# Designs tried in a protein design chat: VHH binders against q2ydc9. Part 10

Target 1, 344 residues: q2ydc9
Amino acid sequence: MASESAGPAELGFVEAAPSWRLRSEQFPSKVGGRPAWLSAAGLPGPPELACPLCGRPMAFLLQVYAPLPGRADAFHRCLFLFCCRTPPCCCGLRVFRNQLPRQNDFYSYEPPSEDPPSETGESVYLHLKSGAHLCRVCGCSGPKRCSRCHKAHYCSKEHQSLDWRLGHKQACAQTDNLDNIVPDHNFLFPEFEIVIETEDEIMPEVVERDDESEIIGTMGEAHEEELESMAKHESKEDRIFRKFKTKISLEPEQILRYGRGIAPLWISGENTPKEKDIPDCPCGAKRLFEFQVMPQLLNYLKADRLGRSVDWGVLAIFTCAESCKLGIGYTEEFVWKQDITDAA

## First folded at step 17 (VHH)

Design cc3
Fold by ESMFold2, last read:
Structure cc3 (fold): chain B 344 residues (1-344), chain A 124 residues (1-124)
Amino acid sequence: as target 1 above (344 residues)
Amino acid sequence: QVQLVETGGGLVQPGGSLRLSCAASGFTFSSYTMGWARQVPGKGLEWVSYIRSGGSTYYQSSVKGRFTISRDNAKSTVYLQMNSLKPEDTAVYYCARYYKRGFGTTLDHEFDYWGQGTQVTVSS
C-alpha cells in the first residue's frame, strides 16, 4: 500500500478564483461550491451520494485534477470528495474517481481557455450537455422535478423541501429565471481554487532515526537545557505530532498533500488504517494512498466550532492501484477519517 | 501541423548571455501559453519558464531574476533572454506549448507540443 519510497509530495493551497475558472472545462482542483463534474454522463445517483452513516444528502467538499502520466484512458482524471455536513451527523464521507481520454465527447482536445467567457455572471449551471439535470441545492444528479413548474430539479425530497422553504415557493411562478435566482441554502461550502506547489526535496530531515544520538545531533540548534527537557518528557504521541508540525513547517497553509503511493502524514498514532481496513477495488486491485486532506482546510470552510460541524485530523484517500475503468461513469474509492480526541 | 523551432543556442562563457527564440506555426499562437523546458545532463527534463496568452510570466526558482521570457504575438515567436549564465544552465532547451498542470503530472502531459531543441553550453 503506502510506502516511503515515493518522490516528494505535491502540496495544495486555497486561492480565490472567479467562478468561470472553476467550471468543468477548466479541469479545476477546487474546494466547495458545486462539483465541476468531469464526465457529464454516468454521475453518481442520489443513493450513491447519501451519507453512509445517516442517509441524508452529502455536500461536495473538494475535487482534485490528477491525470495519470502515460495512461491514455486517464489523460483527464478527477477525484471528488463528499462529506455529510448535516447535524447531528457531520461524519460521513464518500469519494469518487472519474477519468477520460484526451479525445472525448465533452471537452475540446485543445488546452483550456485562458479567457473569461462572454457571459460573466455567477449563474449556476444545472443542466449538463449529456441531458442530466442537477439538484438546485447540491449540484449532484437531480432526477426529481418540481411538479408545479417542471423546471427545478432535486436529488431528494429533503433538498426539494429546503429549496421550497427558502424561496422556491415564491419564485416557482417565474420559471424563466430559476437558474439565476438560486438562494443561499447554507449547504454548500465556500468555493476556492486549489493551486499546486511541489514540496522541497531538500527539506530539513526531521524524522525518527534508529538511535537517539542521531536525533539529538539533528537538534543541535536548540540549546542544551531545552533538548534535555524534551528528551525527558516527550511521549510517542508528542513525537508523532511534532513530526507532523515539522514536516509542514515550510508551508504551513497547505490544505492537501498529494503523492500516489507515498506514505500518509498522520497527525496522531491513533485511528490509522491497517492494510485490512482498506478494501480492494471491485476490479480486484489493491488500493493505494493518493492524497490527504489536511486539518488546515477547516479554517476555510466557515466550520461551526460549536461541535455541530465537519471536523477531522486528516482525511486520507486511497484509490485503485490500476486506476481501472469499471463500467460507465464514476467509480467509488475509499476515504479514511483520522479523528483527534481533542479535535473531534 | 503544429511546429515549434528554436534558435539562438551556442557556447558561452560563465556570466554571459544568450537569447533563445522559438518560431511557432500551425496554430493560433496568441491564444496559448508558451514555455521553455530544458534537458540538463544528469538531472533530466525540467521546466524553466512560461508566459500566458495575456502576458503574465512565471519562472523556476533557479532562473528567476536571470532569465526573462517574452512573446511577440504578431511574429508568433516566444523568447528566452538568459543572463548571468552558469555552468549548471548547460542543457538542451525546448520550446513547448502549455496544456495544464494537475496533481501528479509530468512535463510530457503539461506541455502538448515540443520543438526539436537547441543546445546551450556554458563553459570556459
Scores: ipSAE 0.758, ipTM 0.857, lowest interface PAE 0.5, mean pLDDT 84
Fold by OpenDDE, look of step 18:
Structure cc3 (fold): chain B 344 residues (1-344), chain A 124 residues (1-124)
Amino acid sequence: as target 1 above (344 residues)
Amino acid sequence: QVQLVETGGGLVQPGGSLRLSCAASGFTFSSYTMGWARQVPGKGLEWVSYIRSGGSTYYQSSVKGRFTISRDNAKSTVYLQMNSLKPEDTAVYYCARYYKRGFGTTLDHEFDYWGQGTQVTVSS
């Protein structure tokens, strides 16, 4: 199977965008805020969206709209990444995949409208079109409801208590004004659109070596570069880091690198996954690298405000090679976290 | 039914100019991004230019400064003014309606309706 020359990586950048552009019907790639769920059916529940380490509700980090050309069942395809924001844990990560055909029950067959909706009100959707209730705090499935007003829904007792303290207590008695005004619970990450750019193939400057000079000298230069590299005692780690820095320096504000089946760009040689470390999909297919989240995203998340904040070198996302549908709903994929080793 | 009909292609000398037109019907033209792509025989499709509903324009690097995309919403028509044409610009030019770009998408996915194409030949 000819290794299809993995095209250039696609890069993601964060930009400010109006809220309507980041809604589900726009099929956004986005950072922070509430998930713009693709399918209104089969949302991951509170257990699935709990941190695997501490059991607390995870925060939505980002979603990537990544359709599969030629796959009718994946005309729409989105990956949702969640992270734990609960100190001291802040380490839990989960990623879910969802996909839909072009013709579906939730969206128009026609392209998304580029016209802003007439109702400019930042109305937080507290329910899906399916009637499923969403948590007021995190925008995820909210099976729990306020025992007083029966209108407010929550994913957990924790989020219920949080909302109660921050404003719902006052609003709950005023049933008519349970306006879609949700207070800032300081739980959600700042919201941005992810804009896609293609990494320019740095065509190696074909040094047009003028043809004339004789074939003799080329054996020596390759040996000299190897000798120079040997002489510079550059460790394997230094080389990997240099490569990382060089790639990042071309587009320093990149927060995401996308390339299905390409090799991830690692920050170090340490804590890189081996093939055996990547679990196969339950369907039997291998998981392949699809995209990675860069450390630059941390700068936009203002994570510093939360003490021991979410931290990573690189987050690498691996997805089913077949993009299979495991039942009705969202399929969990695999995230590898590469930590930045404090260079002692 | 959505229809896109390109016109204005032809033979031109290097350094010459052509203006392509694409007449659109069957949808609310003003609400959608429109684009041009081209295909050289034996090569894949490459995007050339697109214009958003709000009027923002984008160009491939190879045509920047030479090509200008515009639209007339009243006529449901998108145009591509091509100046300083080069032999490398020889291709079939297609008009297309924009759908949505995602990560890993191809032009065939990003644009959902295409015209029949118009031949542009730049030759001395």
Scores: ipSAE 0.873, ipTM 0.929, lowest interface PAE 0.4, mean pLDDT 89
Fold by ESMFold2, fold request of step 19:
Structure cc3 (fold): chain B 344 residues (1-344), chain A 124 residues (1-124)
Amino acid sequence: as target 1 above (344 residues)
Amino acid sequence: QVQLVETGGGLVQPGGSLRLSCAASGFTFSSYTMGWARQVPGKGLEWVSYIRSGGSTYYQSSVKGRFTISRDNAKSTVYLQMNSLKPEDTAVYYCARYYKRGFGTTLDHEFDYWGQGTQVTVSS
């Protein structure tokens, strides 16, 4: 069975945005910072956000706002991707889906306002309206509380220790508003908005060979056959990578490609999933490709100057074809990591 | 509560101009993005232009350079100046209030309130 599908992709690009535009009530697609949780109830707990490979707390990487047309129970719908950024692992990934009707307990029925809030706009939000407390370091569910001040919350002993060393030891007894003195733990990724553009359907231009070294072949089956014949002594892996480069060439800064049910754009022929590698949803439905994270995103992440850091060729996210609701809150979905090189 | 009323449609020869107006009421107009969409005969509904509360403008490629969206927050009115009109611009034009675009969304999600529409016909 193949995961082939038709339809144009939507592309995501990073842009700087003021922090208030990236808060939950704005329903952002965003990279980095703390998660802008959708439902304030039923957050993934610390065990669910532990790295599946090393067990340490994961960092929020990005979220996408992806409502389903015609589904009242998914009028708001968001996917949250987390990755391990802790050396030497830096490899684990988890992804969660959450959805809400338009009428809900958390947000106004009205559109997000374009008016900046009256607050400073730079404050961190660590206590959700549901009563859930968030970890000061990562912004994920933080059920552990500092036994000294009873005000700071953490997902884990690791994050409590980190915050203690980086300033909470002094601040714990000295201030009533700890949210305004959260230090830079060098744990969160830089924060950006993800903006959406529809991918143009671009026909190859033969004369542009002189201006472009790559043949641009999108949806042109005759041109794809011609390109493959012209690459007759090119290895299969070189051909796949060149087709990847050609597909992205007019929008090379894309960090995300979105389309429920379309075919992923792989960077190589290696490390791609077979049908059996993509688990069904616990509800019984198949999972469909929904979006991929492109390697270009790595250029926007501030790598630690220590050696190993996060890396990928493509991250492909697969979600329940029914976008079902399993229990309260967040549903874990599936992410496939395609690497392109061996690490040294 | 929310009301959007379009005016300014009519019959125009190719190459001509029209200015559409949309009077808005029932919400704080200056706080929201407003837009125009059109229903082309034989085709579905398509977006035409958006204008953010701060004045930034966006256009579909087929109308860019020919159409200009603007707003007057004091009058709670959004405008669409349409120049160099072509027969393909013949449509019912709707004013709409922007809600939010997400990945995979359709116009019915992206706009939550629509006017009654005004007919624009470009014919010789």
Scores: ipSAE 0.716, ipTM 0.832, lowest interface PAE 0.5, mean pLDDT 84
Fold by ESMFold2, last read:
Structure cc3 (fold): chain B 344 residues (1-344), chain A 124 residues (1-124)
Amino acid sequence: as target 1 above (344 residues)
Amino acid sequence: QVQLVETGGGLVQPGGSLRLSCAASGFTFSSYTMGWARQVPGKGLEWVSYIRSGGSTYYQSSVKGRFTISRDNAKSTVYLQMNSLKPEDTAVYYCARYYKRGFGTTLDHEFDYWGQGTQVTVSS
């Protein structure tokens, strides 16, 4: 029978994990580090991963493993969210979807093993089995190659220059074990696993209160209109913010809320999308809400306290209702940024 | 070929106990999470308990404190000790091999192979 996506939300939480658990063959949901790409072929190229606002290379923020039950062509399915963390922009966002059948050219048909692998502790290797090379800085597709050593790859001149400045200049001359000589570029976010819990285990409606009050005075029509406008605006905004606070109160650490087709949980009534603000998929289907990133995630993005950094109230991700395959690669989806405003 | 065979079901009085066993073959048992689910009459399939390869255990709230899952990797067997049984526990119990939980997944994706089931009846 057809599953309904209007049920309770699933919550995501940050947890430390060993690097091997965050490799692509483990199908992780994760924050930070480099992307654990699903399909090793057809990666987004550098133009697709440039900030749509400032043009600079974006940083991988998170990925979620979100298969579609009953869809053979989406037995494996991941969403990858990228953000600009380069001042003064720090605002651009892009999100991509990729999916595979269970039988595919990249992964075993069998479940991921829970045994730790022998050797090598890194979560992402810079040369994929498909032959694709990844940028040493960001882990995205790296078609540019160092002309000296022919082994270091980059998405852009900006990342090539950064790597050169921070250690490759010396390492390039040596060329021994080049993968073991990757400096901290201060570009990647800290790496964590995202773990899943179902919200109704907490029973949040027992802590939620209804908000239906409106204030309408009887003093003159002009005065009444002023009071009614003020009351409606404050009542609506108070209800939205109270609903947000109440829903998160028993699990305030949640960094993600997932529910394909459910209503987003907005932090305010401002900066929310209307239907026309959410583009249709190129295949012609509408896009549905799938998950949101909560402001609590910002607390885990260490070192972003150095000047201007990323921020948001809510990031809401909308994806093709058909979860279509427009090609053999990654499909761009839609993300809406609800900015944080002062509490007053 | 993956095979999971449950045994140990039967009729038991309320407050009684049963121990279910699941013999696994066709895969490296010790590397994977195993679990139990049940089909309650008039309700859908629901998970009961699972145990990771490292021994960590998880329980549905309705059975926590009454049921205990365990495993013997040398015998490729997972067990479910069910104590303080209630009529509401009446169901067909299935052993299953864990694949992977993702956001939005259902039990028939999260577990990829299922046993034939064993009937547990709690009555009189």
Scores: ipSAE 0.736, ipTM 0.846, lowest interface PAE 0.5, mean pLDDT 83

Design cc3
Fold by OpenDDE, look of step 17:
Structure cc3 (fold): chain B 344 residues (1-344), chain A 124 residues (1-124)
Amino acid sequence: as target 1 above (344 residues)
Amino acid sequence: QVQLVETGGGLVQPGGSLRLSCAASGFTFSSYTMGWARQVPGKGLEWVSYIRSGGSTYYQSSVKGRFTISRDNAKSTVYLQMNSLKPEDTAVYYCARYYKRGFGTTLDHEFDYWGQGTQVTVSS
């Protein structure tokens, strides 16, 4: 099986975008805000979106629109990444995959409209087309409802309480205005569009050194790098970090690297997953690397304001090699978190 | 039915110019991003240029400064003005309707309708 030369990685960058571009109908790749859910059916519930460590509701971090060419059932495909932002935990991560064929019950067969909607109102969609209610705070499934107005929905008592304190108490009595203005609960991350760029293969300018000297065999270049590394007493860890730094330096604002089946770019040799550390998909297929989130994203999330803030070196996302459809809903995939080792 | 028909291809000398046209029918042309791609024999499809519904234009680096994409919504036509043509520009050029770019997508996925293509040959 010829190792299909893993094409160049695709890079993700964050840009400001109008809210309408980041809606589900636009199939966005985006950071922060509320999830732009793909399927309106089978959303992960509060238990699935709770932090596996502390049990608190997780925050939506980003979603990646990543269709699979040649797969009719995955004409639309999105990955949704959530993180715990509740101190002191801030460590929980979950990723979910959803996919749809081109012909589906939720979206037009035709391409998304590029025209801004006439109604510029920042209307937070609190309802899916399926009739499913979303939490006012986080935009996730909201099976709980306000006992007073019966219009506000929440994923948890925590978010209900949060919303109550931050304005719903006052708004709840004014039933006509509930749908229009959702306060900023400081729970959501800042919202950005993820823009895709192809990593330019910096073809090393083959300095055509005209030197005529003899085609002594190419075995030597691999040895020189090893010799240089030996001469510099560079630890394996230092080498890995250098490689990481060099790749990032080419595009320093990259927040995401995408390449299905390619090797992740690790920041350290420590806490690097082995194949055995990546759980197989419940369907029996292996999970393969699909994309990674870079530490640069943390700068855009303004995580410093959040105290013991969400922190990572690299988040590597592994997905089912078969992109299987397990049931009607969203399929959980696997996230590996590599932390930045404080170089003591 | 969506139809895209390319015209304007042909043989041209290096340094010459061609103007490709793509007549679109069967959909609301003005609402869609349109693009040009090309395929060299034995190679894969590569994007050349696309123009958004709002008029924003994008070019592959290899054609930037030489090619100009434009559209006439009234005529439901997208154009590719190709100047300073090089032998490397020899390919079948395809007009396509843009659908959506995602991570890991191919041009065949990003564009949902394609024309039959028009041959452009740049040769001395």
Scores: ipSAE 0.837, ipTM 0.912, lowest interface PAE 0.4, mean pLDDT 89
Fold by OpenDDE, fold request of step 19:
Structure cc3 (fold): chain B 344 residues (1-344), chain A 124 residues (1-124)
Amino acid sequence: as target 1 above (344 residues)
Amino acid sequence: QVQLVETGGGLVQPGGSLRLSCAASGFTFSSYTMGWARQVPGKGLEWVSYIRSGGSTYYQSSVKGRFTISRDNAKSTVYLQMNSLKPEDTAVYYCARYYKRGFGTTLDHEFDYWGQGTQVTVSS
């Protein structure tokens, strides 16, 4: 079976875009803001979107629109990545997959409109077309409602309390101003469109300079093996890092690398997953690499404002090889986090 | 029913020019991005150019500066002016209606309606 030469990776870049381009109807790849949910049904609930470490609500980080050509059931397909923003944790990550056929109950069969909607107002949608209520703070499923106005919905008591403090208290008492004006809760990441570019195979001529410099050091046999092992380890790590730097240098603003079934671009040889570290899909299929998030995204997230901020070297997303449909809802996939090892 | 009909293909000498036309019907032409792709015999589809509803144009690097895409919304027609043609430009050229690009998508997915194509041959 000829190893189908994995096509060049696709790169993602962030660009400012009008809010309407980042709505669900546009099938966006985007960073930050509220999730542009694909299916209006079967959204992940508060438990699924809670940080597995601290239990607090996670923030939407990005979504990738990644249809599967030739798959009728995945004509539309999106991956949604969430992260914990709660100090000191900031470590929780979850990714969900959703897919739809072209003919579905939520979207037109026709291509998305390229015309801006006539409604100039940056109206925050607090409900989906299905009638599902969304949290005013995070844009995720909001099964909880304000006991006073019964119009404001929340994913958690935490977000309810936050919204209450930041303006809902005043708005709730004013029957007329239940306007879709959602205050800035400082919870959402800045919003950007992810623009797709194809990585030009600029094969760097890696001039393998075989510098065989024979360092004839006389130290004792046991120290040589450890030193050789350390040297080999350092050498391998250095090679991996060099490769990473070289690829980044070609397109320094890349925030995402996409390639289903290709090898991830790792930043370090440390904390690289083995096959056994990637759990199989509940359907029985293996999970394959689909895309990775680059550390450059952190620069756009303004994460520095938060003390122990969200930090990663690489986030690698692995998805079901079969892109199976487990029920009517969103299917959880797998995220591997590789941290930047402080070069001691 | 959506229909796309290409015209203007033919035989031309290297350095010559051709103008392709694509007449569209069955949809609100002005609201959609239109594109041209080409297929060399034995090779896959390659995008050439597309023009958005707002008039923004995009070109493959290999044709940039030589090809010009334009549209006439009143006539529901998209054009591809091809100048300084090279033998490497020999292909069947297809007009297509743009749908949506995603990560990992192919041209067949990104464009939902295609014409029958018109042959362009650049030869001495």
Scores: ipSAE 0.883, ipTM 0.936, lowest interface PAE 0.4, mean pLDDT 90

